# VH-VL binders against Adventurous-gliding motility protein Z (aglZ): the designs that were tried, part 25

Target 1, 119 residues: Adventurous-gliding motility protein Z (aglZ), of Myxococcus xanthus (q1d823r4to122)
Amino acid sequence: RVLIVESEHDFALSMATVLKGAGYQTALAETAADAQRELEKRRPDLVVLRAELKDQSGFVLCGNIKKGKWGQNLKVLLLSSESGVDGLAQHRQTPQAADGYLAIPFEMGELAALSHGIV
Key: E = the ipSAE of ESMFold2; O = the ipSAE of OpenDDE; V2 = 0.75 times the mean of E and O plus 0.25 times the DockQ between their complexes.

## First folded at step 17 (VH-VL; framework fv_trastuzumab)

Design tk6 (from tj5 with light chain T94N; at its last look DockQ between E and O 0.82; V2 from the best seeds 0.00; counts 0 for: pae E 4.1 > 2)
Fold by OpenDDE, look of step 17:
Structure tk6 (fold): chain C 119 residues (1-119), chain A 123 residues (1-123), chain B 107 residues (1-107)
Amino acid sequence: as target 1 above (119 residues)
Amino acid sequence: EVQLVESGGGLVQPGGSLRLSCAASGFTFSRYYIHWVRQAPGKGLEWVARIYPSREYTRYADSVKGRFTISADTSKNTAYLQMNSLRAEDTAVYYCARVSYPRNFYPGYFDYWGQGTLVTVSS
Amino acid sequence: DIQMTQSPSSLSASVGDRVTITCRASQDIYDYLNWYQQKPGKAPKLLIYYASSLQSGVPSRFSGSRSGTDFTLTISSLQPEDFATYYCQQSYSNPYTFGQGTKVEIK
């Protein structure tokens, strides 16, 4: 199972389509709050997490996930358009780093490939 | 008006080097991928490399890895292709092209192309 | 890498003819497929993007469709200015790859 946390609905659906095609079940969350609610209901294997969320930084949410009850067992793929290479690189150096990073825009094939490598 | 203009092509001997330039205008350079695509005489199109100028995020075709370097100068709205260790099979018209990503998310398409610059590698 | 198998390599047609060009991807690329037209001595020109979306300024006689990994470019009624070489191109993953091209010639 993959939880996609993304406020851009069409983008989320496009990612879901690709991930479903790769054999994953997908769920969508539009906000960090939605994501947290979803995580309380069901544990996914992978969280595809947008850094730019309207209610909370995805970087912060990633940290909370990694500190949470699942710890490092819950994989996170972090997507970002605003932080650039430097922002993602900096987050990679933190103890609660994501398991993968993608800079927006990216090719969907890369999303699929990276997801497979993480899960 | 969106415009891409290639330059720097010419005749070079095998093993030689050449640097191509792609001058962009009419759009926000830093928000688009710039790609190089080449076409050997009488042949089809071959993807070469791409860069996201603001991030310097680059990818290369296997055929040019280790020999070609794509770069960009955002202050000049110009992308470059440094070609080293040139081979006869690198002979082609080299196009630079802009890739549009609708809403900055989806995989894109080459919506604007330069007119190309000819690179001839011959002894 | 994703291979794009384009067919035919060439075809002869007359003005007014319906022309169909096909492209098959070696794997699922969804709708991340574009079509280009190229005339001699000129750069390629975008015709169709995302398999079926018509680029602005392109005549409506051009259309694209998808069935699984098979893609089709159709010219409903060939015009004199349509004699050219056409290419498909996938943007699903790097490296981007093109079909071999289809040359549409005058019969």
Scores: ipSAE 0.877, ipTM 0.941, lowest interface PAE 0.5, mean pLDDT 94
Fold by ESMFold2, look of step 17:
Structure tk6 (fold): chain C 119 residues (1-119), chain A 123 residues (1-123), chain B 107 residues (1-107)
Amino acid sequence: as target 1 above (119 residues)
Amino acid sequence: EVQLVESGGGLVQPGGSLRLSCAASGFTFSRYYIHWVRQAPGKGLEWVARIYPSREYTRYADSVKGRFTISADTSKNTAYLQMNSLRAEDTAVYYCARVSYPRNFYPGYFDYWGQGTLVTVSS
Amino acid sequence: DIQMTQSPSSLSASVGDRVTITCRASQDIYDYLNWYQQKPGKAPKLLIYYASSLQSGVPSRFSGSRSGTDFTLTISSLQPEDFATYYCQQSYSNPYTFGQGTKVEIK
């Protein structure tokens, strides 16, 4: 099960299509608030999380996940655009580091491979 | 007007080195992956390497890994392919190409290509 | 690495014919396939991206489609300027890989 947190709907659907083809069930959230509601309903195996959300930084949500707010060992793959790539490098060095990172744009095969390696 | 212009091709002996340049204009160089794709005479296309210039994110085909180095100088809007330990099978026209992602996150495609520069590796 | 197998390797056709070129991926690549046209002595030119999207400035006689891992480039009415070699290329994962090409000759 993968929860995809991404404000751009077409991009979120493209990721969901690839992950469903790889054997995952997927759920979508367009905001950090929607993601929190989904996390409270049902814990996923992986959260694919955009750093640049409209309502809250995905880095903040990742931190809450890694501190155990919705249970221990919840895996996170963080995505960021080219404008946020430095943020990915810095975040990777923190105690709240995600389990994986991808810079946008990326090929969808990278998403599938990294998600498999994380879970 | 988007342009990519390759240079630096020529005749070189096996084991030799050559540096190709790809001069870019008409777009924001640092925001695009730049790729090298080669084509041996009378043969198909083979991907060689890529770079995201502003972060120096690089990838290489297994056939060139350890021998070729892709780099970029964003102040000159130029990508480079340093080719060392050249072999006869490296003989090809080398194209540089830009990958565009429609809407910045759709799958990429090579939307602009240079005209190529010929590299011949022969005794 | 994802292998892309094109068929046929070459064909001859008359002006006005409907031409179909097939490309098969060695694994699921969804719609992440592009088609290029290359004329002798020239760089490749993008025709179709994302399996079926027509690049700007490309004549509407060109179209692309997908069925599973099989992709098709169709030229609905072949013109003399369509003499070229056509390549498919997957953009699903690195390394990007190309089909071996299909040479189209006007009979």
Scores: ipSAE 0.340, ipTM 0.792, lowest interface PAE 4.1, mean pLDDT 88
ESMFold2 (binder alone), look of step 17: mean pLDDT 90; pTM 0.921

## First folded at step 18 (VH-VL; framework fv_trastuzumab)

Design tl1 (from tk2 with heavy chain Y52W; at its last look DockQ between E and O 0.73; V2 from the best seeds 0.00; counts 0 for: pae E 2.5 > 2)
Fold by OpenDDE, look of step 18:
Structure tl1 (fold): chain C 119 residues (1-119), chain A 123 residues (1-123), chain B 107 residues (1-107)
Amino acid sequence: as target 1 above (119 residues)
Amino acid sequence: EVQLVESGGGLVQPGGSLRLSCAASGFTFSRYYIHWVRQAPGKGLEWVARIWPSREYTRYADSVKGRFTISADTSKNTAYLQMNSLRAEDTAVYYCARVSYPRNYFPGYFDYWGQGTLVTVSS
Amino acid sequence: DIQMTQSPSSLSASVGDRVTITCRASQDIYDYLNWYQQKPGKAPKLLIYYASSLQSGVPSRFSGSRSGTDFTLTISSLQPEDFATYYCQQSYSTPYTFGQGTKVEIK
């Protein structure tokens, strides 16, 4: 099961379509708060997490997830349009790094491939 | 007006090197993927490489990986294709093209192409 | 890599004819498929993007459709300026791949 945390509804749906096509069940959260609620209700195998959320940085949320009760067992794929390659690379060096990173825009096939590689 | 202009093509011997340039204008260069696509004489189109200039986010076709390097200079609005260890099968017209992403999050289509520059690899 | 199998490789048609070109993807690429027209000595020109969206400035006689992994470019009524080579191209994943091309010739 994959939780997609993305405020852009159309983007979230596009990703969900691809991930469902890849055999995943998907749930959507529009905000960090929604994501946290969803995580408490149902533990996903993978969180596809947008860095640019309206209520909280996805980078911060990723950190909280990794520090939380799920620890490293909950996989995170972090998406960002702001950090660029260098920014994402820098985040990779943190203790609470995600398990994968994608710079927006990206090919949907790459999302599918990375998801498979992470989970 | 969006424009892409390739240059640097020519005749080169096998094993030689050549650097192509793609001069872009009429759009924000740093916010688009720039691709190279080539076409051998009388043949179809083959994708070669891409770059996001401001991020240096690059991808290559397996046929050129390790031999070609795509790069960009955002200060010059120019993308480059450094071609080393050239082979006869690299003979082609090389196009640079812009990829638009109207859905914002994933690449869309090649909406603008240069006129192409001919690279001939022959002894 | 994703293979795009384009057919036919060539066809002969007359002005006014309905022309259909097909591309089949080796896997699901959803609607991440574009069509281009190329004339001799010229760069390709975008016709259709995302399987069925008509590029601005392209005549309405051009249309694209999708059925699963099968994609179709249709020219409802062929015009003299439409004699050219057409290519499909997937942007679902890298490496981007093109169909082999279809040359539309005058009958």
Scores: ipSAE 0.857, ipTM 0.938, lowest interface PAE 0.5, mean pLDDT 94
Fold by ESMFold2, look of step 18:
Structure tl1 (fold): chain C 119 residues (1-119), chain A 123 residues (1-123), chain B 107 residues (1-107)
Amino acid sequence: as target 1 above (119 residues)
Amino acid sequence: EVQLVESGGGLVQPGGSLRLSCAASGFTFSRYYIHWVRQAPGKGLEWVARIWPSREYTRYADSVKGRFTISADTSKNTAYLQMNSLRAEDTAVYYCARVSYPRNYFPGYFDYWGQGTLVTVSS
Amino acid sequence: DIQMTQSPSSLSASVGDRVTITCRASQDIYDYLNWYQQKPGKAPKLLIYYASSLQSGVPSRFSGSRSGTDFTLTISSLQPEDFATYYCQQSYSTPYTFGQGTKVEIK
C-alpha cells in the first residue's frame, strides 16, 4: 500500500497510475494534515512524500514518521523540486533520513523501481 | 532562443580519448537534464548519458559505463562528454539534447537538439 | 532495458496518402512515448510527446495514439516535406530507447 502526499493533483495522479500499474494499492493526500489523518486511519507500507506541501514541510512529516509517531519502520520516499535539492542533501545526513530520495523532475520508471527496492 | 552547440568531434584511433562539449544558451541550464544521444552512420539513435548539471546526477547506457563520463560546468552553461577507451562501435554523430518536462513534474521529451559532432574511431 | 519495436522499417507512399507507423514497447510505458522526425544531415525534430500531444509548430496532419503498449504515428495527408525517417522513443525510464526508425520514401 502506498500513500502519496503531493499538493499538485495531476502529478499525484500520474504517480498513482504508475504505482497501481506496478501492483500497489494507492491513496492520495494533498496536504500534510490530510496525510496525518490517513496515517491515523490506516498504516501504509510506503509514504511517497513531497517536501514542498501547502501547509507544512514534508521534511517535518518525515521526521515525525521516523520518530515512530505512526509506528516503527514506516518507509518514506521523499520528493523535492529543484528549489529543495539542498534540503534533500541536508536531510539525508540527519537521524530522521528518509528511506529514499528523488529530485523532481524524474522518470516514472525510477519512482517505480525505487519504491519496489524500499518496500 | 534555446541553443545547444556540440564541438570536439574528430578522428581518433581505437583506445584513444576525446572530450565533447555542449554549449547551451537561452534557458536556465541548471534546471534541465542534458543528454547525449548518438547515431552511427546509417543507423538509428542510441541514448548515451544524462546529467542534471546543478547536482551532477548522472546516468549512463551500459555500452559506455566505465569508459564515458558526463559532466557539466554551470558557470559556463556547458556539458561535457569525456570518452575514453574508444572502440570502432563508438563511431557516430553525437548530439546533445535537452529534456523538457511539461509543468516540471511529468516525464519529458527531447525538445531541443544540437547539430551534432562526428566522432570517427578508426585504425 | 525497454525495447521499442518499430514497424515498418520503410515504406513508399505518394503525396496525399495516409501513412501509419507503429511502435511497440516491451513493457508498459503508459503514455511516456515520443515521436521524432529526422531528415538527412539534420538533428531529430520532436513531433509528438506523451503519446498524443502535438508539439507547438508541428502541422495538424500529424497525430499519435496509444493502445496498451502499441503506439501509432499517423500522417493524414502526406506532404512533400514529410519524406523523412521517423523514430519513437520511450521516456518512462533510463536508458531512454528508440525504435529502429521508419523511412518514408516517394513511391
Scores: ipSAE 0.513, ipTM 0.840, lowest interface PAE 2.5, mean pLDDT 89
ESMFold2 (binder alone), look of step 18: mean pLDDT 90; pTM 0.922

Design tl2 (from tk2 with heavy chain Y57W; at its last look DockQ between E and O 0.67; V2 from the best seeds 0.00; counts 0 for: pae E 4.3 > 2)
Fold by ESMFold2, look of step 18:
Structure tl2 (fold): chain C 119 residues (1-119), chain A 123 residues (1-123), chain B 107 residues (1-107)
Amino acid sequence: as target 1 above (119 residues)
Amino acid sequence: EVQLVESGGGLVQPGGSLRLSCAASGFTFSRYYIHWVRQAPGKGLEWVARIYPSREWTRYADSVKGRFTISADTSKNTAYLQMNSLRAEDTAVYYCARVSYPRNYFPGYFDYWGQGTLVTVSS
Amino acid sequence: DIQMTQSPSSLSASVGDRVTITCRASQDIYDYLNWYQQKPGKAPKLLIYYASSLQSGVPSRFSGSRSGTDFTLTISSLQPEDFATYYCQQSYSTPYTFGQGTKVEIK
């Protein structure tokens, strides 16, 4: 099961299409608040998480996930636009590092392969 | 106007080295993937390598990995392909091409190509 | 690596003919498929991106479609300037791969 947290709807749907084709069930959240509601309902195997969310930084949400708010060993793949990619590198050096990182733009095959390797 | 101009092709002996250049103009060079694609005489197209110049993110085809190095100089708007340990099967016209990413998120396509530069590897 | 199988390798056609070229991917690549035209001594030129989107400045007689892993380039009424070699190319993952090409010749 994959929870996709991305505020850009068309991009979120494109990622969901590829991950569904790879055999995952997907759920979408456009905001950090929506993502938290989804996490309370059902624990996913992987959260594909955009760093640049409108209501809260995805880095903060990743931190809460990795601190165990919704259970231990919940996997996170963090995404960021090219302008925010230095934030990914810095975040990787913290105790709350995600399980994987992708800079936008990327080929969708990279998303599928990395998601499989994480879960 | 977007332009890509390759140079540096020529005749080289097997085991030799050659550096190709791809001079870019008309766009923000550092923020587009630049690719090398080659075409052996009378044959089809083969992807070789790519670079994102501002971050130097690179990928290589297996056929050239360890022998070729792609690089970029953003101050000159130029990408380079350093080709070492050249083999006869590296003989080709080498094109540089830009990948466009409509809407910044979706995978792109080669929207602009250079004219190509011929590399011949022969004894 | 994703194999792109292009068919036919060549065809002969007359001006005004409808021409269809097929490309099949070895795995699902969704809509991440592009078509290029190449004339002798020239670099390839983009015709179609994302399976069916027509590049700016390309005549409307060119169209692309997808059914699963099968992709089709159609030229609805062949013109003298359309005699060239056509390539499909997947952009789903690196290494990007091309079909072997289809040479369209004067009958």
Scores: ipSAE 0.497, ipTM 0.836, lowest interface PAE 2.2, mean pLDDT 89
Fold by OpenDDE, look of step 18:
Structure tl2 (fold): chain C 119 residues (1-119), chain A 123 residues (1-123), chain B 107 residues (1-107)
Amino acid sequence: as target 1 above (119 residues)
Amino acid sequence: EVQLVESGGGLVQPGGSLRLSCAASGFTFSRYYIHWVRQAPGKGLEWVARIYPSREWTRYADSVKGRFTISADTSKNTAYLQMNSLRAEDTAVYYCARVSYPRNYFPGYFDYWGQGTLVTVSS
Amino acid sequence: DIQMTQSPSSLSASVGDRVTITCRASQDIYDYLNWYQQKPGKAPKLLIYYASSLQSGVPSRFSGSRSGTDFTLTISSLQPEDFATYYCQQSYSTPYTFGQGTKVEIK
């Protein structure tokens, strides 16, 4: 199961379509708060997490996830816009690094492949 | 008006080198993927390489990997294709093209193309 | 790599005819398929993107559809200016790949 945390609804749906096609069940969250609620309800295998969220940084949320009760067992694929790529590189160097990183714009095939490699 | 203009094509011997240029105008060059696509005489289209100029993210077709290098100079709004170790099968019209992604994610589509520049590799 | 199998390689048609060109992807590429028109000595021109979206300025007689991994370009009523070569192209993943092309000739 994959939780997609993305505020851009159409983008989230597009990603969900690709991930479902790859055999994953998907859930959507629009905010960090939504994501946290979802995580408490159902533990996913992978969180596809946008760095740019309106209520909280996805970088921070990723860190909290990795520090949380799931620890390193919950995989995270962190997405960021092109302007946030430096943030991705920086986050990669932290102890709470995500399991994968993807800069927008990316190919959907790349999302599918990377997700497969992580989970 | 969006424009792409290729240049640098010509006749070269096998094993030789050539550098193509793609001069872009009419749009924010650094925010778009620029691709090279080639077409051998009387043949179909073949994707060659791409670059995202602001970050210099590059990808290559296996047929040119290790021999061709795509690059960009954002100050000049120009993309380049350095072609080394040229082979007869590299003979083609080389197009540069812009990829747009209206959904705010990739993939997009080639919405603008240059007129192409002919590269002929022959002894 | 994703192969795009385009058919037919060529066809002859008359003005007013309904023309159909097909591309089949070797795997699921969803709607990440574009169609281009190319005339001799000219660069390709975008017709359809995301399988069925008509590019601005392209006549409405052009349309695209998808069924699974099969994609179809349709010209509802062929016009004199439509005689050209058409290509499909997937953008789901690199390397981007094109169909072999379909040359639409005058009957």
Scores: ipSAE 0.895, ipTM 0.948, lowest interface PAE 0.5, mean pLDDT 95
ESMFold2 (binder alone), look of step 18: mean pLDDT 91; pTM 0.925
ESMFold2, look of step 19: ipSAE 0.303; ipTM 0.774
ESMFold2 (binder alone), look of step 19: mean pLDDT 90; pTM 0.919
OpenDDE, look of step 19: ipSAE 0.894; ipTM 0.950

Design tl3 (from tk2 with heavy chain Y33W; at its last look DockQ between E and O 0.79; V2 from the best seeds 0.00; counts 0 for: pae E 4.6 > 2)
Fold by OpenDDE, look of step 18:
Structure tl3 (fold): chain C 119 residues (1-119), chain A 123 residues (1-123), chain B 107 residues (1-107)
Amino acid sequence: as target 1 above (119 residues)
Amino acid sequence: EVQLVESGGGLVQPGGSLRLSCAASGFTFSRYWIHWVRQAPGKGLEWVARIYPSREYTRYADSVKGRFTISADTSKNTAYLQMNSLRAEDTAVYYCARVSYPRNYFPGYFDYWGQGTLVTVSS
Amino acid sequence: DIQMTQSPSSLSASVGDRVTITCRASQDIYDYLNWYQQKPGKAPKLLIYYASSLQSGVPSRFSGSRSGTDFTLTISSLQPEDFATYYCQQSYSTPYTFGQGTKVEIK
């Protein structure tokens, strides 16, 4: 099961389509708050997490996930349009790093492949 | 008006080098993917490389990886393809093309192409 | 890599004919498939994007459709200016790959 945290609705749906095609069940969250509610409701195997959220940084949310009760067992794939390759690379060096990173824009095949590699 | 203009093609011996240029105008260069696509004489189209200029995010076809380098100068609205260790099979018309992605950040389609520049690798 | 198998490699048709070109992807690429037209000595021209969306300025006689991994370009009534080579192209993943091309010749 994959939780997609993305405020851009159409983008989220497109990613969901690809991930469903890859055999995953998907749930959507539009905000960090929504994501946290969803995580409490049912634990996913992977969180595809946009760094740019309107209510909280996805980087911060990733950190909270990694520090939280789920620990390192909950996989996170971070998507970012603002940090770029260098920004994502820097975040990768933090103790609460995600399990994967993808710079926006990206190709859907890359999302699918990376998700498979993480889960 | 969106325009892409390739230059730098010519005749080169095997093992030689060439640098192609793609001069872009009529759009915000840094916000679009720029690709190189080549076509051998009488053959089909082959994707070569891509770059997102604002982030220098690059990808290459396996056939050119380690030999070709795609780059961009946003101050000049120009993309480049540095071709080293050229082989006979690299002989082709080289096109640069812009990728439009109307679905937010998803990859899209080649909506504008240059006229192409011919690269001939021969002894 | 994703292979795009395009058929036929060539066909002969007359003005007014309905022309159909097919492209099959080796895996699911969803609707990330584009069609291009190329005339001799010219760069390719975008016709259809995302399997079925008509590019601005392209005549309505061109259309695209998808069924699973099978994609079809249709010219409802072939015009003199439509004699050219057509290519499909997937943008689902790198390396981006093209079909082998279909040359539409005058009968």
Scores: ipSAE 0.499, ipTM 0.871, lowest interface PAE 1.0, mean pLDDT 93
Fold by ESMFold2, look of step 18:
Structure tl3 (fold): chain C 119 residues (1-119), chain A 123 residues (1-123), chain B 107 residues (1-107)
Amino acid sequence: as target 1 above (119 residues)
Amino acid sequence: EVQLVESGGGLVQPGGSLRLSCAASGFTFSRYWIHWVRQAPGKGLEWVARIYPSREYTRYADSVKGRFTISADTSKNTAYLQMNSLRAEDTAVYYCARVSYPRNYFPGYFDYWGQGTLVTVSS
Amino acid sequence: DIQMTQSPSSLSASVGDRVTITCRASQDIYDYLNWYQQKPGKAPKLLIYYASSLQSGVPSRFSGSRSGTDFTLTISSLQPEDFATYYCQQSYSTPYTFGQGTKVEIK
């Protein structure tokens, strides 16, 4: 089960299509608020999380997930276009580090491979 | 108008070095992946390397890894392919190409190609 | 690495014929498959991206389709200017890989 948190609907659908083809069930959230509602309803195995959300930084949501707000050992794959490789490397050094990182743009095969390795 | 212009090809002996340039114009160079693709005479296309210029994030085909280095100068809108330890099998027309993506993600497709520069490696 | 098996390696056809070129991926690549046309002495030219999307300026006689890992380029009514070599290329993951090409010769 993967929760995809991404405000760009067509990008979210493209990721969902690849992950469904890889055998995952997927759910979508376009905002941090929607993601929190989904987390409260059903806990996923992996959150694919965009840092640049409409309402809140995905880094903040990642921190709340890693503090255990919705349970321990919830896996997060963080995506970012604006933080880039440098910003993601900095976040990796924090106590709220995600389990994996992808700088946008990336190939969908890379998403599939990294998600498999995390889960 | 999007343009990519390769230069720097020529005749070189095995073991030698050559640096190719790919001058780009008509788009925001730092926001696009630039790739090198080569074609040996009478043969098909082979992907060589790519770079995201603003970060110098790179990947290479196994056949060139350790011998070729891709780089970029965003102030000049130019990507480079430094080719060391050249072998006869590196003889090819080298194209640079831009990958297009509709919304900051792949699918990657080469929507603009340069006209290529010939590299000949022979003794 | 993802292998792209393209067939046929060459074909001859008359003006007006329907031409079909097939490409098979060694694993699922979804719709991340592109088609290029290359004329002698020229750089490749994009025809189809995302399996079936027609590039701007490409005649509507060109079309692409997907069935699982099998991809098809169709030229509905071959024209004299379609003499070229055609390549499929996957963009699902690096290294990007190409089919070996299909040379289309006008009878």
Scores: ipSAE 0.280, ipTM 0.763, lowest interface PAE 4.6, mean pLDDT 87
ESMFold2 (binder alone), look of step 18: mean pLDDT 90; pTM 0.923

